# Designs tried in a protein design chat: VH-VL binders against o27280. Part 64

Target 1, 266 residues: o27280
Amino acid sequence: MDSMNVPEVLEIKRIVEESESVKTFIFSWDFRREVRPGQFVMVWDFRDEKPMSVSLIDPVRSEIGISIRRVGEFTDRVHGLSEGDLLGIRGPYGRGFELMGRDILLVGGGIGMAPLAALADEATARGMRVDALVAARTADELLFLDRLEAAGVNISTCTDDGSCGFKGFAHERLLTLEENHDMAAVCGPEPMMFQVMRILDERDVPAQLSLERYMKCAVGICGQCCLDDTGFRVCAEGPVFWSQELSRVREFGRYRRDPAGRRVPW

## First folded at step 19 (VH-VL)

Design Cg5
Fold by OpenDDE, fold request of step 23:
Structure Cg5 (fold): chain C 266 residues (1-266), chain A 118 residues (1-118), chain B 112 residues (1-112)
Amino acid sequence: as target 1 above (266 residues)
Amino acid sequence: EVQLLESGGGLVQPGGSLRLSCAASGFTFRDYAMSWVRQAPGKGLEWVSAITGRGGVTYYADSVKGRFTISRDNSKNTLYLQMNSLRAEDTAVYYCARKSNYGSFDYWGQGTMVTVSS
Amino acid sequence: QSVLTQPPSVSGAPGQRVTISCTGSSSNIGWGYSVHWYQQLPGTAPKLLIYYNTNRPSGVPDRFSGSKSGTSASLAITGLQAEDEADYYCQSYDYSLSSSKVFGGGTKLTVL
């Protein structure tokens, strides 16, 4: 097997408390192995393995960050870890975001901001103007605001309950924003992404969207993350897709497959 | 008040070139994507080209791809359409239109007539 | 040839209600893209009449209304007036075409 496919046991250097339910785990990284925003790694806690987006890429400190939301048994275990503890990491995998144009709009919901935060850093480093629409259910679930602000990102917030910024959903807030961008990157709940994508298409804004699906192998062989009709494998052809690609995906915004292969509505 | 004013239309021979301009006022020009839409005499509306607010990305209808170039100068609040290798079927009134937040064309210019004839 | 299909013409007497249909497909209206309507008076440029399926811009009378269902949209005009005589175009987005901005063929409304 390729060395990339063998989990490397890494020590957790630091843990950043992003919110009550989200932690960022920092690891030393050998940047001879390229990693791009939008790519994911497989995180192995020596019991189970899950795909996680890279949320921080820091070549200066030779570090990467992985932001993990506490949502189940695996993430519960990981959230119980401390600095100095070990995790297995293999990757990175998948297609990351592609930057183009002079400015970019980031639209993120919840933990979906993780890969977008990394993208924001890259875009800023390239001298692009970066606007970010950060959405969450409540104010306390908004992620990376300080980090984004420090990077010079223009932030607009949206919360379901109106506890911070615009009261409503991301697509609703988007309709109120007058600025037009050269491209957009979107990541969050799929229903959100579906709504946002249509708006961006109608605005002539090229958009890339990062999908989340159940993954097992991460190397495009098991088919667990295969999208209906198209045969796109989220781990191989994605997780980042152009809006034109997703428009051909029947299930997008409508349903997903669970680990048993059953259709589950969003 | 939002205003769009097209200019540059005229009579040209097949294979010729024209450059259309659209002067915009009454709004923050750079914040809006702009499009050219044309209408042949007695025919319907046809989208021709679009450009993002900052000018970083352009779009073209297949019928004009490779021949037309859309551009903008945000410092001058002006939209352009360079039309090369003109054909008879390009004969139309060309409208400058602003793309709204909702994806509609919420403001249109009065149009400028382009006639391609030998 | 138009991606969106409209009747070539409709007519009505003053005070009547008329409807103009805009029939699309699963790659445009049916996919969930919004529909917009434009009014073009004789010898003038188009103006936005209805945006985002059902919304009226400022200055557009409430006797104009838009609706969308399935793969089709409709423009309704109540209390038809002489000044409503014009061409009407629906517009949407289609992901399957390079010319993604799609217009209907237009409908000529005659007020009898």
Scores: ipSAE 0.890, ipTM 0.933, lowest interface PAE 0.5, mean pLDDT 95
Fold by OpenDDE, fold request of step 20:
Structure Cg5 (fold): chain C 266 residues (1-266), chain A 118 residues (1-118), chain B 112 residues (1-112)
Amino acid sequence: as target 1 above (266 residues)
Amino acid sequence: EVQLLESGGGLVQPGGSLRLSCAASGFTFRDYAMSWVRQAPGKGLEWVSAITGRGGVTYYADSVKGRFTISRDNSKNTLYLQMNSLRAEDTAVYYCARKSNYGSFDYWGQGTMVTVSS
Amino acid sequence: QSVLTQPPSVSGAPGQRVTISCTGSSSNIGWGYSVHWYQQLPGTAPKLLIYYNTNRPSGVPDRFSGSKSGTSASLAITGLQAEDEADYYCQSYDYSLSSSKVFGGGTKLTVL
């Protein structure tokens, strides 16, 4: 297991441009190392290291995909890379999603659709019915629509500006849907997740939510990703949490800790 | 028109069993979570149990856990409540109710009376 | 003893405005869970009166209104009519009670 914590230098096999700001980097992967939807890897560009969700798990092609949104210096550098270039990858880490029941509702916002896309593949492969509410600010930021459609996912879109699908936020769109599911998986901006979770709770739909926090070690040692009061480590006990677990997390949907440990609003 | 019709209520001795049914019509039954809510004579409403639309997940109030079982047959548009080890405090009118997409109970049956007495 | 606290009774004369309070806690209303209201006429099943804090189902007169703030919710009835005499229940969700739906103790409204 020691090898898990050592970055493996991998060649970028393929790059898929998902949107203007999101690229999926595909790597050859030895599936003797198990990876589950909802888990993350640490991506190392030999200067800095960041946690990234696994968005593609393809045992047939022996590939994994990591979707990265361009949001800062690190991701700017990564987005400048080409096929054939090298990145360090260590992991996977964290608790992934669990599947139960016959049907599942996926609610994703922006890059939050990355882990959910992988989950959709697994769910459909198991013969589950998958409904997905895909949200973004604008139509051009909606992710993985073609991929999800090809997988047989029933898609509902939501955009802040109404450029595609429902005009409004994901939780607003969710309220308009007269259907109940056995479970839900949620990933996106935390304010969105907070709203969605409450609706799902009220609908008697068990929900799993993937949190994002500042991470350093990814192995539950440094404590940088600890959640207030509970002591949950997002990298170890998460990043996927059940709704019942998050109900005990005071900061959920309210604030987060920055790299300096300061409370900052969402 | 949405309709819910409870049946199966009656008089039973403590420790006995009873099975309630709720026949649903006027909507796509499988798309909605259903609940049982009871009301003791002269008392308020108490949620008892819930089940998801597809029947994959069930919920119970602490007062009935281990004794009651909620189930549904979507092919028959019917909700069930198997009540075992009944107690005097279980005496109540039992309502079946549909869970709306807003989390409210938007439709209720007329209720069926369950009396647990020696 | 109810998770949500309501006054046992309220009264008003025809045409008056009455308010029924529903007081919860940080684990239900205060958490942001929605509040619903039900009207139960004597000898009948409950009927949804207000859903998701402020919304009226079709057929419910606009003289019924719901509000929510902090850990409490309120049902207001304006232009009180004789047929409004009933029991009123608030309902919400509480995460601390094993994903349970919770009801108020109910309020008996008497029209004088």
Scores: ipSAE 0.888, ipTM 0.932, lowest interface PAE 0.5, mean pLDDT 95
Fold by ESMFold2, fold request of step 23:
Structure Cg5 (fold): chain C 266 residues (1-266), chain A 118 residues (1-118), chain B 112 residues (1-112)
Amino acid sequence: as target 1 above (266 residues)
Amino acid sequence: EVQLLESGGGLVQPGGSLRLSCAASGFTFRDYAMSWVRQAPGKGLEWVSAITGRGGVTYYADSVKGRFTISRDNSKNTLYLQMNSLRAEDTAVYYCARKSNYGSFDYWGQGTMVTVSS
Amino acid sequence: QSVLTQPPSVSGAPGQRVTISCTGSSSNIGWGYSVHWYQQLPGTAPKLLIYYNTNRPSGVPDRFSGSKSGTSASLAITGLQAEDEADYYCQSYDYSLSSSKVFGGGTKLTVL
């Protein structure tokens, strides 16, 4: 009930600077409102409201962390805030990741590592082996490496420009990694996710992938987050989907829709 | 040198059971997904079942689902196929095959023959 | 019937070029899934010949080549030799089937 569409005004407890463009905002959180990795929250700055990924879920310290990349006016304003300032948070919303098996491969591009960092903590707490392929355009944009290492995650990196780790795309690095896994979780740019899903399908690795679409209501009534051909609402039936669900979605990896509903190629 | 050696084939009556084994050597067995692929006499290749490297997930063709069980023992480097409720159409050579990181079956055993006949 | 369609047979004289087609659909090759090829000599197990559309494993002669376009793939053999006489299978992945690892029906290559 407490997640139902009413923002709670919370004080920013801590700010972690993850990179030049990404900050994690940490809040005290009452875990009677359960949060799972892969769910999202709506962040309200008293002017506008945007969906954001949860990157830290810590019931012991009663804290959540929300990682925000600076990409426009809203996120510029939020990045200008300090500890003690207020934000509204409503949620969580959506279907999160499910864990199964004895080991997991995480494949994250850019800010897509945020929900995967939260998942890594849960997987490690369950005693699973965790491998991560962390991708970015350049080394300075690789996220959460120290946190993942401290958790005992085995990290492979790749950068488009070769400044850290493998030079090239995430799916190219994946083809050079021989270890098979019981499952994978993938989040990042949709073209990257399409290529990674294809490889994982062919390897017999079940995968869950987190999609982004334009959101207005966050509870599935406005229709703005619907996927072509299936009618799936990303905010209600997703944002996390199994690869078998996404295989039937012809727009996945092919095009997206702008706020006016027009098809826009990737 | 990668080697896969199947055993356990033979003649059984319809409704009977067999357990196939595949002994693996020359590679880190637990790092690779494995499959069973069969070939009826004079016919083409048919994928039967697969299992992930750590054994957490299994897959089955519709033709065998509910009757066959794939498993592995990574401490013994051995893949298994338990075949129950056998039918005449299950008659085939059964191959053990390794799944590569590119999704191909890069190594195959020599096969073991299963004949289901009354 | 196999999900991937291959001609039942092809033939060629020594030194000639032959091709073997593998025709799929939008749920397999056309989706973007890879195509692999296997050679099966009489009385033996299949052997990987081409993987990931175009790659040759070590020890496979460079006269074997693969290609993929649209919903189809092709295996080409140049400089045909007597030892190339075998059955050839293509293989891919089909997301729409629970039997998702799919083989073509096979092509018998005869060297004249």
Scores: ipSAE 0.834, ipTM 0.939, lowest interface PAE 0.7, mean pLDDT 90

Design Cg5
Fold by ESMFold2, fold request of step 23:
Structure Cg5 (fold): chain C 266 residues (1-266), chain A 118 residues (1-118), chain B 112 residues (1-112)
Amino acid sequence: as target 1 above (266 residues)
Amino acid sequence: EVQLLESGGGLVQPGGSLRLSCAASGFTFRDYAMSWVRQAPGKGLEWVSAITGRGGVTYYADSVKGRFTISRDNSKNTLYLQMNSLRAEDTAVYYCARKSNYGSFDYWGQGTMVTVSS
Amino acid sequence: QSVLTQPPSVSGAPGQRVTISCTGSSSNIGWGYSVHWYQQLPGTAPKLLIYYNTNRPSGVPDRFSGSKSGTSASLAITGLQAEDEADYYCQSYDYSLSSSKVFGGGTKLTVL
């Protein structure tokens, strides 16, 4: 019987350096295990296991890509690997993005652009018009711009320091953009997502937002990925949620939880 | 200059139907979500329905769900409200309103009166 | 009854300051949603007066100002003039309602 808790050990086929801090690791993938934008995998380095979003879904080449930002011990170790090295992968898990309507706005902050890049490919393949607001602290941290341009996505950029595009936060840039959309997809720092969600709610744009939470089992049994107030399990009912679902969650945009389960500020 | 011009109001019996129109000009109509907002005589403002700029998603107040249908024709810069199974409590001035990028209703039409009575 | 609570009426003499309150809840103003204000002169359509809590559209006199705190918002009118006599509505968004675009019940301002 197929067990979601047993990682398949896969060889790193290619590594793409997306920025100074972000690498995309590409693996061969049997697409009988369907993967949708917004789903995640658990990546195992034979010591620890972390959830990572899929950034590339390529059934033609039988490949997936997983984009990983260097932020701590686990990701430092993974960034030290080379092509040909092994990682364990289990999944995919979670609910992916649902596409609707004729056009979509993507709003991504930092590594949050990873699942949105995969979604952009699917949206353009369906014939949707795609606009993207790509945000980062600096120009050097803006991700996937060439890939999005090649896919025909209309890009607006913003950087906290003003080094590229609008100087300021994603929600501030969004307030200057007048075009309304049939839907939006949002992923990035949770404080950014909270502000973007508020604006989209007020504009009558239905939004889906992708959350990060600590995980162990990834199949909804252990409860480590639960959201306060609702009991939603990010690994099972999410990581992608509609704005209506998140509005009922007091913790969203207010605090997060560390790996030990403690509440910490954003 | 932004203009919104409602039409199609009138007197109708309970259970009847009317279709309201709102002609838009002076802005790129398809870039904006639109709403209908109504005001019963001597009463306050009540939001009725909204539609996204490209028309892919619609929203309705509970009081009108299943009876009213909002739509738009972006080639004609026109917003519509099809009102079926009308009731006396639907009697109001109906305003066409544009949703701003800040979430406010920044432009309003002059309104069209709908009277539902026997 | 309105989701946002406003006093039914306020009054003031020319030159005075008046304040109109708008009281909401944790699912609207208290959640973080913006508050907008509309002026409706007798026999006319509503006009946007204040948006995004504090901003004034072009053509609105600076004697009108808005603020928001906690679950409530306030419209202040200074230097009251006869032409300010109108109905005033606050408006916000409420995530808990299918009728999510919510208005206050309105406040009639009388200039004495």
Scores: ipSAE 0.825, ipTM 0.938, lowest interface PAE 0.7, mean pLDDT 90
Fold by ESMFold2, look of step 19:
Structure Cg5 (fold): chain C 266 residues (1-266), chain A 118 residues (1-118), chain B 112 residues (1-112)
Amino acid sequence: as target 1 above (266 residues)
Amino acid sequence: EVQLLESGGGLVQPGGSLRLSCAASGFTFRDYAMSWVRQAPGKGLEWVSAITGRGGVTYYADSVKGRFTISRDNSKNTLYLQMNSLRAEDTAVYYCARKSNYGSFDYWGQGTMVTVSS
Amino acid sequence: QSVLTQPPSVSGAPGQRVTISCTGSSSNIGWGYSVHWYQQLPGTAPKLLIYYNTNRPSGVPDRFSGSKSGTSASLAITGLQAEDEADYYCQSYDYSLSSSKVFGGGTKLTVL
């Protein structure tokens, strides 16, 4: 099981264009290395290595999918790859989502829908009712709608510009949704997650939220993913945290840290 | 129109048990989290317990944890509070309250009185 | 000793303006949790008066208004009327407490 800490070089089996800026890269996977929704892998393009969330977990076809948004030099290079090209994968790492109760609300912003799509599959397989609030800036950036619909997920959408669904922010749409849920799972831009977390707290809905921080080792050794008020390491104690764990973290939703450790606004 | 009607209050000795009911009508009961809130005579409001709409998760104030059990029967539109090991400080009017999607208690019943004394 | 602090009483003459404060801390109002206000007329159950800091339910006159700033909130009542004589409670959420749904101690409003 030492192979989990050294990148395994895998062939890209299939590429799905989820949007103009997001692609899902699918690999064959030996599920002796169990993967749970909310865990992440380190993707190595033979130059750099970055954490990415798993968006598809398919033991029947022995496949995983990793969804990557084009946002910089590393992701530009990966988006330039074709089926048959190679990537290094190590992991999975981190604490995934826990399912409880009879129904779940998913709240995802942009690429944050990736781990939630995987969670939706697990929740529906367990017979839970799944509602999803899918948010983006524009209609063209809404992710995984067809996949969620095919799985029987009840979808609400919102876009900043109003081009699809509710015009406004995810937390504003959430306030208009009447159904109370047994739990929620939230992933997306951290300012959105902070606003959503407070609403869910006040509704008596236990929530799990997935954080993103700068990472180097992914196994908890280097300290680069630490949260400043708690000492939690996102790669070891997270990336998925309960809202109660995050309520004591002043930096959550307020600022982030650059690679040099400086506080910068979101 | 939303209505909540509590029942099951009364006089009980310390250490005894009592079960409160709240009959709900005028809304889709299973879509809303519900709470019990109490008010001791001449005192302020104190939240006691909450339950999610589908009943999967329950919450309790520290003062009642381990002694009280909240439950609901969505087929009967009824909320319950099982109160065991009652103490004098549990003496209060108990209100059934609906939790709104904004986090407020937007509808309240008229309350049922629980008196714990010899 | 309430988590949210309200004055025990306030008074005003008919037609005047009064305010009722609700002072919290960094783990409740100061964290950004919303504040709701309830009116309890003598011998009756509480009734929602203001929700989500500033919103009025249907049927609540616009002479009632709410605000929130920092770790505190305020309920303002203008044009006082005799029927406004009641107890008023603020309510919020506190992430640090198991009894996380917290009420203020209540304020008795007397219309002179």
Scores: ipSAE 0.788, ipTM 0.920, lowest interface PAE 1.0, mean pLDDT 90
Fold by OpenDDE, fold request of step 20:
Structure Cg5 (fold): chain C 266 residues (1-266), chain A 118 residues (1-118), chain B 112 residues (1-112)
Amino acid sequence: as target 1 above (266 residues)
Amino acid sequence: EVQLLESGGGLVQPGGSLRLSCAASGFTFRDYAMSWVRQAPGKGLEWVSAITGRGGVTYYADSVKGRFTISRDNSKNTLYLQMNSLRAEDTAVYYCARKSNYGSFDYWGQGTMVTVSS
Amino acid sequence: QSVLTQPPSVSGAPGQRVTISCTGSSSNIGWGYSVHWYQQLPGTAPKLLIYYNTNRPSGVPDRFSGSKSGTSASLAITGLQAEDEADYYCQSYDYSLSSSKVFGGGTKLTVL
């Protein structure tokens, strides 16, 4: 096993409460290991290991942030941690987002905004115009609005219950927006991404989408994150894919495989 | 009101070049992707090329790839199509079309005729 | 040659209902991409008639309607009028053709 694949035990430097269910854990990072938006790390709490997107990349402070949504036993344990506690981090892994053009549209749903927030920072730093469509079930679940605003991102929000911004889903809000962008980056619930992708394709907007799948090795060996038909490994060829790639993935937007390899609908 | 006006069509010999222009008005030009669609005499519609609103990305049909170049000047609200190495099969009325936010072509110009003949 | 298949011609008498089919595949309509319809009167440029499967732009009479199911779409015209005589084209997106927009071959509608 390569030394880069050995988890480094890192101290939680600080914790940012993003929402009721999402916390960002900040770590000191050696940037000799380059990290790009869209890449993920494996987080190890010394019992289990889960892939998590990098939501903050700060070379100035030599810090990275990992945003974690509370959704199960592992994340429950992690959310119980405090500043000064330890976690194992290995990575980064996967293919990150590629920026192109002059302006970019970010479409994020829920925790999917995590990698997009990092991408927004990079895009803004490069002088790109960044528009972001931030979606959530409720206003309280909208993530990173203050960060995005501070970075100069033009934000549009939508919520399922209409508690903030457009009442409805991301793809519905997207259809109401007139602006055409050079590229888009999408991350969120896969049904959302599926619908958003089609709209973007039809608008001639090149789109990159970040997929979530069950991962174990993160190095393209175990095959747990392998996508049907194409054989794409989300951890190796992804998690960021171009829309043209995903169009050939039969399961995209339709189903996923659970840890046992069973097909389960979204 | 939205208006698209094509110009630059004409008669050209095979192997020749021609540059089409499309003047747009009545909307924020940079906010919309634009396309060229052509129609050979007595034939159907064929998409030729597209360009994003800010001009950062271009698309071409296989039939014109390497020969045609789409571009735009948003300061002039103008879409262009540089056509090189023209062939007889390129003979058609060329339409400028705006891509709507729904992915349709919601506005079309009147078209400009391009005839490639020896 | 066209990725989307339309009947070459359709005819009807004034007041009748006519339908124009647009048959695609799993890489375009069947994949979930939207279908749009255009009307082209003789000697004129195409005009958007139906967008995003079922929607009518302002100015388009409600006797025009669009539908989509499976790998196909359909344009229905009720209360056929003489002025409806034109060519009709369906259009969609196909991911297998280098991100290209695709048109049907067109249907000539004749009002008898």
Scores: ipSAE 0.923, ipTM 0.958, lowest interface PAE 0.5, mean pLDDT 95

